VH-VL binders against Rho GTPase-activating protein gacD (gacD). Designs and how they scored, part 27

Target 1, 185 residues: Rho GTPase-activating protein gacD (gacD), of Dictyostelium discoideum (Social amoeba) (q54f80r185to369)
Amino acid sequence: APFSSATLSFINIFKIITALKKTNAIETEGLFRVNGNAESVRSLWLMLNNVQEAIPVDGNSSAHDLAGLLKLYLRESKFPLVPLELFTSPAVPATIDEARVFVEEKLPTENVRVLSYLIEYLEQVSLKSSINKMNPIGLGVCFAPNILRSVNTNPSNPQFQVHMTNIQSHCNFITLLIENRLKIF
Below, E stands for the ipSAE of ESMFold2; O stands for the ipSAE of OpenDDE; V2 stands for 0.75 times the mean of E and O plus 0.25 times the DockQ between their complexes.

## First folded at step 20 (VH-VL; framework fv_lutikizumab)

Design e1 (from g4 with heavy chain T28K; at its last look DockQ between E and O 0.10; V2 from the best seeds 0.00; counts 0 for: pae O 7.5 > 2, placed apart)
Fold by ESMFold2, look of step 20:
Structure e1 (fold): chain C 185 residues (1-185), chain A 122 residues (1-122), chain B 107 residues (1-107)
Amino acid sequence: as target 1 above (185 residues)
Amino acid sequence: EVQLVESGGGVVQPGRSLRLSCSASGFKFSDYAMSWVRQAPGKGLEWVAYISGSGDETYYPDSVKGRFTISRDNSKNTLFLQMDSLRPEDTGVYFCARDTPYWEGLSYFDYWGQGTPVTVSS
Amino acid sequence: DIQMTQSPSSLSASVGDRVTITCRASQDIDDYLTWYQQTPGKAPKLLIYSASRLQSGVPSRFSGSGSGTDYTFTISSLQPEDIATYYCQQYWSYPWTFGQGTKLQIT
C-alpha cells in the first residue's frame, strides 16, 4: 500500500470524534465553520498522542476547539488521508459509482477505514443541519483542503502545488461522500 | 499585540515589478494563513493572494494569477508579494492581512496592516 | 464568482440612530460572511464573522443577522466613532469577494 497514511491513526480520529460526541458538539451552530482558539487547538494537538484513552472534556472545553483539532490532525498527517496522486489521469470522482470504485480499488484499506469513520460523523453532523447550520456542501468546504492533499509537497516545484481550479472538484468529492455514504462505503 | 507592517510600495511604470514585504509580530506566525488584499483609489476591497501556514498552498484570483507570487519566511516572520508585469489597474493600497489558522480551511481577515501604496503609471 | 451587493451605497444618520446595512449574495453562502469597518485613511477592521458572531473586543452595539443570500448589519445606537465604510465579504468559495461598500456619514 504505497499511499498509506502511516502517521494518521484510527485511534486518534476515534479519540477526537468521541470528545466531539461527549460535548454534544453536533448541536453547536457553525461547527467546523467557526474557528476554535488557535492556541487551544495547538495545545490539544500536542497532547493528543500522550492521552491514554480519551481526550479529557469538561465544561470549559469548546466544541470549536475540538472541531479545530480534528481539522489540524487531518492537515498535519505526514501522508494525506486521500492523496491527490491517486486521481492520476482520471478526474476526481464525480458520481456515486466513480467514488465507490475509487474507495474499493484505489484508496488503501486503512485510509478507507479512517475516511469511512470520518464521513459517518460528518453525515451525522449534516443530519442536524437545522440546528448546527452545517450541510454537506458546507462541510465539504471546511474539510476538503485537510483531507485531499499531495504526498509530494515541494513549494518550489509547481507540479506539487494545489491550484484554485481544483478546489471546487475537491469540495464536491467530499460532499458526494457525505451525501451518499451508504452507497459508496 | 498583533502587528503587521508593510513596506516596498512605490511608483513604477507599466510592465515593471515590485516586491512587497510584511513584518509580523505578536502571534505565532506559522499557525496562520496570510493574505494580501488591495484597494484601488476610491474603490472597494479585492483579495489578491493567499498562502497557507507552511506555504504549501497558494491561491490567486484570475486578475493577478501568473503575475503575482505570494511567499513567506516563517523563520523571519515575514510575508512577501512579488508583483510582476504590473498594470495601471494594479494601482492601489496593498494590505497585509492575517487570515484564519491554516487548518480551518476558511478565509477571512482578523488583523490588517496599514497598507503600502502602489502606483503604476507612465 | 459570487457577487456581493450592498445596500445602500451611502447612508447618512445621526448619533443615536439605528443603522441597517444589507448585503445580498448571488447564491446561498450559508452564513460564510464577515463584516468589516474601514475608517477613512485606515485599514479595515473585522467586526463580525459567521454572519452573526462578534469579533473579540467589538462593541455590542454592532450585530449581524440573516441567512442564505440575505444578510443584515446593524448598529443599534450610532456613535461618532462609527463613521466609516462598511464591507461584507463571503468566504464560501473562491475567489473571496467583497461587497462594494457602504459609506456611513453622520449628519
Scores: ipSAE 0.618, ipTM 0.833, lowest interface PAE 1.4, mean pLDDT 88
Fold by OpenDDE, look of step 20:
Structure e1 (fold): chain C 185 residues (1-185), chain A 122 residues (1-122), chain B 107 residues (1-107)
Amino acid sequence: as target 1 above (185 residues)
Amino acid sequence: EVQLVESGGGVVQPGRSLRLSCSASGFKFSDYAMSWVRQAPGKGLEWVAYISGSGDETYYPDSVKGRFTISRDNSKNTLFLQMDSLRPEDTGVYFCARDTPYWEGLSYFDYWGQGTPVTVSS
Amino acid sequence: DIQMTQSPSSLSASVGDRVTITCRASQDIDDYLTWYQQTPGKAPKLLIYSASRLQSGVPSRFSGSGSGTDYTFTISSLQPEDIATYYCQQYWSYPWTFGQGTKLQIT
């Protein structure tokens, strides 16, 4: 992997989102859809992992780079934010009630905290969809693969293909969370 | 099954223009960035152009910047490469390549077309 | 621009042999490296991404390793169908650049 896996921490998620907020990334068209510069994202990654300070917003880090960092962080975390193994069936929650039950009963408390915080920001992003063109559906698509992962990320894992085939339901789940955050969390 | 089919190649004189097309199928076209990669006769691969899934971002190497324009029509699952001011060194096979889905944030080419030949000669 | 240098430019090996190709970047590309296979007259095929991740559907005899500037592509047991030119490519920074290729033949 191009980046060393790190333990998922709400601190780092908070730092990234804080940086996104400071740069007014929420008004950036295609936020989280458009890829950032890999080198820039890597630089941010190194900074994030090596220091406890807030991410500097000196104008060099584009919104897309920060956005990329957030997705990268979620993707490269040792433990997925939402491990697919926590679902009792291949199907992810499709209703508010199912999602609520999942969050309350299945997802670890720390993960719930991080997820809730992330979804809150994504909700805010979606509220600016007229500007950034990222509605809850689009955001679901952008984040579902990074949020919902198997603990075993080996591409040779037979479950990998299964997860890929169910990507739409994963997207819908994230969208559901964004659209109904207060009802679920 | 993912399929990429290039077309529009041909023989042109230096300074002329050519427009390549790539028809994509077997996947949600708009979810993927796309690139053009060319290969001169008997030579290696050279990245030529990149376009994001939405088409809002494009990148080029200096070798073609200002002369080539990548674009896409997501409604038709088609990728384009407008090549202007063609030079003999632009001669080669041009491949349409699927880049990574936008949610991954990493760019590499997981599917390639068979290529369309472009010859620029007097 | 980042220069990618492959070694060797060509090699010949026997079926069943272990084959190793190296790719050196002019600077640290932090595993932003892919390996492609191009058989004569065919489209390139992705084999390895992120330096060591095997693309889905690719035989397990193919592998990649390395870090920093030096990367290695390996075929553990060469098969007849592996006759091809192999390319490394960095996607660390624009412009994305390829190695010059390694032509692999079977004796």
Scores: ipSAE 0.017, ipTM 0.596, lowest interface PAE 7.5, mean pLDDT 89
ESMFold2 (binder alone), look of step 20: mean pLDDT 91; pTM 0.928

Design e2 (from g4 with light chain Y94T; at its last look DockQ between E and O 0.05; V2 from the best seeds 0.00; counts 0 for: pae O 6.5 > 2, placed apart)
Fold by OpenDDE, look of step 20:
Structure e2 (fold): chain C 185 residues (1-185), chain A 122 residues (1-122), chain B 107 residues (1-107)
Amino acid sequence: as target 1 above (185 residues)
Amino acid sequence: EVQLVESGGGVVQPGRSLRLSCSASGFTFSDYAMSWVRQAPGKGLEWVAYISGSGDETYYPDSVKGRFTISRDNSKNTLFLQMDSLRPEDTGVYFCARDTPYWEGLSYFDYWGQGTPVTVSS
Amino acid sequence: DIQMTQSPSSLSASVGDRVTITCRASQDIDDYLTWYQQTPGKAPKLLIYSASRLQSGVPSRFSGSGSGTDYTFTISSLQPEDIATYYCQQYWSTPWTFGQGTKLQIT
């Protein structure tokens, strides 16, 4: 089965980003860095798991709550958007060319499409950094641990341990994607 | 309104080839994976082929692997199934089915065409 | 391959009856299960996805439940228009497989 099929649903990612767009969350200072209200985020989480409908934007959910929900969904997904096991070496792509090759040859096509959509939104967020104070570096730090995860979450796995020692390179990779979206995707 | 219309079915002899088409409308075709599902006379449903929205990924069951080829033309909103080396057991109604959009990342079928009949007999 | 076994293969019930169909997977499919309805001479129709989620536009008398390997499809109050063959399908892993079907008739 494809990596994206029956292992990870991105429909809620799409819904959350849609809600973020509708609420103009992009102009919120500290978006994705500042934590939302835990109870509100939990409530939103429960709603997403039970409802096919779009997230109501007329509610009391703040931008930070929606942002927190997005990170939570990525983190708690059964299958990571970008499985670390797809990297053939401990080294994560560090150049535009390496990233492009990874996207073209390693990552499943549907994962690429969803990742591209997410990175596009993050790029838009970064373009408003003068307002929201979230540049590509900051966004990379916020999202890398949530986007890049191991399928095997056993801490005793040597491969898992190697990946955990390279968190900075993971952040740099996401930053690279945000800064060079059109060149990579 | 989502519509799927299959065509290209017919009667052929074993070993021959047939190409099915499915015309899609009412949705953004390229956003959705597509599948073919067939049904032998009086029998159940059998998944035959999958293709991703972009067309870059295809999957087949062993029963048709190496003989059938799924493809799509997103510019024409058309899905295809090239069936080569046909066998009597390939006889049945072939349905075009809309799979899930790429942002769902799942594989079930929410819309089906009415099907096109394929008969393989000597 | 994941085998899907439906029970029963056929059943008859009266209008207004509660109808239950079961589907068992040969392995855990983690709720990646759909239920389809196929009326005679027509294409299948999606009723339930993700084991228990009702497809938009489908009457509320249809429902799905279960987990792991065992799943149940229920019609709370059988209607004449519900005469059809019902199929479960797993989409946990390829090849995606269907149950053999349950033919439902009204007495």
Scores: ipSAE 0.025, ipTM 0.615, lowest interface PAE 6.5, mean pLDDT 89
Fold by ESMFold2, look of step 20:
Structure e2 (fold): chain C 185 residues (1-185), chain A 122 residues (1-122), chain B 107 residues (1-107)
Amino acid sequence: as target 1 above (185 residues)
Amino acid sequence: EVQLVESGGGVVQPGRSLRLSCSASGFTFSDYAMSWVRQAPGKGLEWVAYISGSGDETYYPDSVKGRFTISRDNSKNTLFLQMDSLRPEDTGVYFCARDTPYWEGLSYFDYWGQGTPVTVSS
Amino acid sequence: DIQMTQSPSSLSASVGDRVTITCRASQDIDDYLTWYQQTPGKAPKLLIYSASRLQSGVPSRFSGSGSGTDYTFTISSLQPEDIATYYCQQYWSTPWTFGQGTKLQIT
């Protein structure tokens, strides 16, 4: 099952985004900013291993619960979608060219595939910001801590501490990807 | 129902340490990030520490960074704040606060404890 | 750090009045804003999050609005139990910061 593999699965990201699309979640005000019900989100996450085809979206699924599920899934993967250890320069990519080089040369191919798919959906959400009130910067704030994580979780490690204090640059990086998806990917 | 109960406050001299505890009940403790927020006498609110659900992420403002350490024991549903090198400016009531579910990437406080007073003076 | 400035610092109003408190952020915070109520001698209570969403169990006379840097908190019909200090808080970026508070008294 996807949780036991310790690998972030494209198929599970696909299932969650498909459910978000089926519920027309992009029309929901505050999507990704407003919390889902924590118990519902946890329940959906635990069941993700057991659904063979699609997440059921019959009747009772809140768009906010599905949004929470996406964030929880990204947060709980053993290996992050974007490992902070891959930032080898003194800074997180800050320009379109730097981001494109990073995704072309540093991220593993499967991570790029998942990230591209996720950013495509977030771009679609941002294009409906007149309805949902979520622009690229707001989405960056919501998603950065779930997408950009260190594989080294030892609190004694100085690299762990440095990565946790660089939050604004992480939000800006996700914002850059959403705003410039076609130029970067 | 959600309950948060702080303890461990007291009167200490500058330079000393205190360890605050917060006992949590009525919710799945490990699903929620937790914070400490303080209030100096007659003053407003100041956030002083954040910890994620698993404890793998912590944040502090510059006013306490390097002196305060937030931690949690999810098996005991307990939040801690270790306060070292205390200063008179640290005087106030310290509230244990339930933050958002840790996966939300957001930080606001929907339930608060009663607070525990800390006084740092000679 | 994002500074949050509340206006007014204090006010008095009568039961039944409409009360409005404003909160200005030093930069755009994109509706990442909460309002808390703190009655004397007690812990703060969350009233509103995401600028305009009412927390469960909070009376409908409380509301929030605004966008960008300028946010408004409203009590549609003031009640005696609403005597408190009200705080806004941004959760856009660390450190999470609060407004200085608005003390509400009833005449």
Scores: ipSAE 0.550, ipTM 0.805, lowest interface PAE 1.8, mean pLDDT 87
ESMFold2 (binder alone), look of step 20: mean pLDDT 92; pTM 0.939

Design e3 (from g4 with heavy chain E57D; at its last look DockQ between E and O 0.08; V2 from the best seeds 0.00; counts 0 for: pae O 6.6 > 2, placed apart)
Fold by ESMFold2, look of step 20:
Structure e3 (fold): chain C 185 residues (1-185), chain A 122 residues (1-122), chain B 107 residues (1-107)
Amino acid sequence: as target 1 above (185 residues)
Amino acid sequence: EVQLVESGGGVVQPGRSLRLSCSASGFTFSDYAMSWVRQAPGKGLEWVAYISGSGDDTYYPDSVKGRFTISRDNSKNTLFLQMDSLRPEDTGVYFCARDTPYWEGLSYFDYWGQGTPVTVSS
Amino acid sequence: DIQMTQSPSSLSASVGDRVTITCRASQDIDDYLTWYQQTPGKAPKLLIYSASRLQSGVPSRFSGSGSGTDYTFTISSLQPEDIATYYCQQYWSYPWTFGQGTKLQIT
């Protein structure tokens, strides 16, 4: 199936999260809600694609830049982490059981590994919400448009049209994954 | 220096169409999502359209959905709003607004144009 | 849709006064809130994002606070150039909505 490909560049997601951990970013107020510097984020992204060395961690705004880099990488990865085309009846999982079935039966194994790793980090961020002010719902708002994407970006695609009108259900799905990680994965 | 300049406003009859343009300069246009925000005479602000950096994602409130189409040409640093089936309640000043970088998953507006007036009346 | 209700709708104050404007959301928006200033005849200008973070180049007399559904915008010492209408905006949930505005005038 076209959604099961070992060519997903998941190693770079692990490198970005490692850099976020090195900066102790989970203690940064507004992590993922406060944008990084767009030029810095773009530069880090280009550096990541051309060099497989460690991501530099410098300065006061490096946590927000690394947070932006993670979101940019998810947005620009060759294949979406969660292709919208995999949602069927029901269109978007809304319960723990529906999410577990989706992850187990619909999402390719390599995507599940990456998604599980990412959601584990977002769970860790949410456990520090007293410091960073980021709860699971807020993280869902920030991440849903980068995680849940259509493989086909043609505006006439039925999945694309559902995406335009159902943003909240996508945010709720990511929230559900963060709040119930061990029951779903 | 970030600059946004709207054009294409005017007076039109109900049911007609109008196309707004916004020229952008002073930043990497394709890195940013863009929005249109309108303001009726003597009234507050209303968001009316969003487009991602690549143009792949677009969003509209119910008040304009199906009638307005946002688009962009990144090679010309230009944002557009196609406004069809115009109604008197669409009357107002239309602002081009720079949204957040498209990967942020957020929507607020750090730079605004000066606006272009649109009047829909018989 | 999340309704954003500002109060007061208009306000007059003297130069040097402390001015407070409130914005109430119809549901929790978890600090996903901005404040804009619109000077008469001009476009809006971003002052504050993430409820309390000051935009670069904005004078320190402006501040934001609050949480949940209740947010406050403060001018610590009113200046003549602060004559404007002020808007809050939520970016928690589609569609993105603005408060009705607060018109600030100087006596």
Scores: ipSAE 0.585, ipTM 0.820, lowest interface PAE 1.5, mean pLDDT 87
Fold by OpenDDE, look of step 20:
Structure e3 (fold): chain C 185 residues (1-185), chain A 122 residues (1-122), chain B 107 residues (1-107)
Amino acid sequence: as target 1 above (185 residues)
Amino acid sequence: EVQLVESGGGVVQPGRSLRLSCSASGFTFSDYAMSWVRQAPGKGLEWVAYISGSGDDTYYPDSVKGRFTISRDNSKNTLFLQMDSLRPEDTGVYFCARDTPYWEGLSYFDYWGQGTPVTVSS
Amino acid sequence: DIQMTQSPSSLSASVGDRVTITCRASQDIDDYLTWYQQTPGKAPKLLIYSASRLQSGVPSRFSGSGSGTDYTFTISSLQPEDIATYYCQQYWSYPWTFGQGTKLQIT
């Protein structure tokens, strides 16, 4: 398989975001919306699995490739950044207070660190929405399916269908985090 | 059940235009990228256009770039292919194909329509 | 562009036979490969994605394997309803390209 969850680590998410920052990807129109080149993304993937240092920013990787890599890592991680199983009901947090309680009481500490860092960057991206055209709503749409996943990644899992039916609420949740980061984290 | 139904095919002379439509149902249309794939008579499949779920991003192969335009109306669950400056080599069956969800960013097609025939001849 | 070459172009086999179709890419496509089935007069159907992942609802007799430039599609036990043309497609690099197809018939 082209993407193996077994080789993924949340530490690489930090590396990718660092690379995005170094390349000033934040000013790229359609960041995280526009697909990267699969070959380039895969190349970056392979590189990350073999290096302990930061991603080189030699100008060969586009912002969209790095963006694609970030989404890929979120999607393919063996343990979802936000496992849907942590929610007591099919409904995800819809208020600041609910979100705060969730990240404080339900989400593992490591996940909270990564999520907080990711949301912080997304907030920064949204602040440049006049340039990159990615507001919190758009970013929520781009990231929610990759952040919120079931631990069971079997496509034939009925929970996948349930996930699909609740995508809007998931998007809203991510948007909520982006818009209210300091109140939640 | 996912359904894709193409329409708008027909016989046209070279240099003319044709607009294809694809009606989608059974899924959240806007969540999926869509593509057009064509098949010349007795030949294989050829990808001809891609559009993202939002419609903001489109891609074409060199064979149709500048002549074909893919678009979508998410409010109507409809995909379009505007074909201008048609050539005899554009003759074939044109399939509407559901691409991957927007969050995956990959391009393979899990559902296809039955296709609509397009014939370009003098 | 990446060229996809399928072998054979046509194949005839008996019910119950093991059928193998190969697809070779002009360069390494790192498992970014799909297999489609197109029965006469019907819409193409996705069978395999990511070189070896079976699409939901597809019978287990269908499988895919391979790596790098060489990939194989297999029907473990050919059924009458498997009469179709099969296509591989790479989505490693733009533009996405298909193999020329393999027409499968049953004797």
Scores: ipSAE 0.027, ipTM 0.625, lowest interface PAE 6.6, mean pLDDT 89
ESMFold2 (binder alone), look of step 20: mean pLDDT 92; pTM 0.935

Design e4 (from g4 with heavy chain Y108W; at its last look DockQ between E and O 0.04; V2 from the best seeds 0.00; counts 0 for: pae O 9.7 > 2, placed apart)
Fold by OpenDDE, look of step 20:
Structure e4 (fold): chain C 185 residues (1-185), chain A 122 residues (1-122), chain B 107 residues (1-107)
Amino acid sequence: as target 1 above (185 residues)
Amino acid sequence: EVQLVESGGGVVQPGRSLRLSCSASGFTFSDYAMSWVRQAPGKGLEWVAYISGSGDETYYPDSVKGRFTISRDNSKNTLFLQMDSLRPEDTGVYFCARDTPYWEGLSWFDYWGQGTPVTVSS
Amino acid sequence: DIQMTQSPSSLSASVGDRVTITCRASQDIDDYLTWYQQTPGKAPKLLIYSASRLQSGVPSRFSGSGSGTDYTFTISSLQPEDIATYYCQQYWSYPWTFGQGTKLQIT
């Protein structure tokens, strides 16, 4: 695959998710939909690089702040978790089989590992949708733009333009992953 | 605090079986792969078995493949090593070790138990 | 299998000395290397991962460097509590393999 993320670059994803788990964020209404406090999220961002093991969970870190941090990290990562350039056609996987093939044949191994981990957590979040009101569709909407990105963000890139017009299919893809995690990964 | 406590070691005759257990606490057990590493008396370390967080993937070196089986019960935060057809060369201290979580997928061991001794002798 | 060769097998140094241990892999392992410390009668302790990353809680006198097939573990100023056997380990490919160990003593 042309684009690969370094394994250690995604350590922080685990740290954030661990913090989310420790705070029982999964039962927070609107998790990942409701924005956290921007200042708090920035503070967490700055601190993140200094954390060797785990993000300290204190009374000041809300679930929404941690959730915001996760989305921010995905968005600002050097390499997209799922580079849009890996899709050879304008269409992203729309079936379980297509998704499985994509994960097995196109996506770098390290990205697959991280994506699988993230999707597993999102699946867990969705299982608490009666409480947090975040079903797989909602989560797909929240995460697709952060997970699926172009390496080249040049507006003149034809691929970039095509992908920008297919946001719904991107959301559907993430939703598909969440709903069928065990069949795809 | 992460804690790993091995048990089940003992003295057995060649060809016999032994089952080791490792009780884990202080972390989300299912998020981490786990491994067994052994150390023969006065010798170095040898990786023995790996199991993924979900338990779906297991790996062994040729030295124990077909004889040892690693498993886990995530509901009980317990790791197991079933050792069958034991040989004298299997003698050593067996350590339970926390492997890497999902995001790494590569195995290094950041926490170890104190080990449980296994002696295979006639 | 990837063979890990440590050197030296044993060494003695004085308190305050700079100590260097090397580990050579039989093939490129792309920094997928750890260093462990094992004091007598105890379990190994992780010191370094990813060739050069210091594990949390480990004193800063410990460090790791290298690339490709050749890696180095360094204690900048040897302390009495550093008496132990040190092991490198690759996690590039299965099976995971360790070096034979370096026994460090203080004179």
Scores: ipSAE 0.011, ipTM 0.562, lowest interface PAE 9.7, mean pLDDT 89
Fold by ESMFold2, look of step 20:
Structure e4 (fold): chain C 185 residues (1-185), chain A 122 residues (1-122), chain B 107 residues (1-107)
Amino acid sequence: as target 1 above (185 residues)
Amino acid sequence: EVQLVESGGGVVQPGRSLRLSCSASGFTFSDYAMSWVRQAPGKGLEWVAYISGSGDETYYPDSVKGRFTISRDNSKNTLFLQMDSLRPEDTGVYFCARDTPYWEGLSWFDYWGQGTPVTVSS
Amino acid sequence: DIQMTQSPSSLSASVGDRVTITCRASQDIDDYLTWYQQTPGKAPKLLIYSASRLQSGVPSRFSGSGSGTDYTFTISSLQPEDIATYYCQQYWSYPWTFGQGTKLQIT
């Protein structure tokens, strides 16, 4: 497995999404758009690598806390789920065919497995948008900065700043994946 | 109790530099993204810089890009804005603003400092 | 950049009146919108996020609605302490942008 304790792992993504499903979070208005309690989310994140095999879903964990946990886990992985360095400058995939080629040929197999599972859940969320009010574009905005990250995260290096402002194309890419999951994956 | 206190504003000639600071307390500073927002006298609000919780992502509008640098020191709970090559249109009150937790992928400013005035004139 | 246009730029109303302010985005922002209140000489205060969600501690006379490009902020019964300038802000896409503000005055 390519992931360390500070690296994204399929098992932890699976645990978090399982907890979201168990609490029926998909029917929560504003899921992923409304903050969880930051201290609760941080506490849950610190517990992820313990010997427990399941995330606690007792009455003190809200759907918004679990949603925040998923985003924090993606954000805090040492190696990003989609490294920005895999996009040749300036080519973020903008079409279904470009995205399919990217996931088939550029992204490591383990990352594709995690990404596919995550996007499948986000698609399920978007299909319930009449209830939860979250469509693919909104989910793209919420998730892009946590999914698409640079491996080179040194804030003191001015070269990285000039390349980190392409947010709309990143949101559009995640939106494209959600809207066209079966054609891309 | 969340507190944000700006300092470092003043009167300066065009082309000069100024460094603003914002001292934060009452929350886990490193969990939150932070922004600077400015307001020219008698005018509206303009976002001018964003920094993620770890500092690994920074964003600027074109009006200040290349001239302003946002940074943070999480060990001292302090946010900074380095403003270089100042212009008269940079005149205004500069607010330090707490954003959402940096992992949320969302941006609204739930706490604001009192602001520090910056005047750029000859 | 997403342009945020508020209407009206200024309005006058009496205590007890229902007040509405509109905010139009130059493109669809999918409810990624906040409303702020700024009383004279003070910092802005967050009232509403996600177009319609009331921030904790904000009185229930404030509300927000709308979708797509068109959003509305309402004070159901104006109080003297509500005299301020009100701003909308989008957080859908870089750069984050504000409306020009709506100055609320008493007749």
Scores: ipSAE 0.552, ipTM 0.804, lowest interface PAE 1.7, mean pLDDT 87
ESMFold2 (binder alone), look of step 20: mean pLDDT 91; pTM 0.929

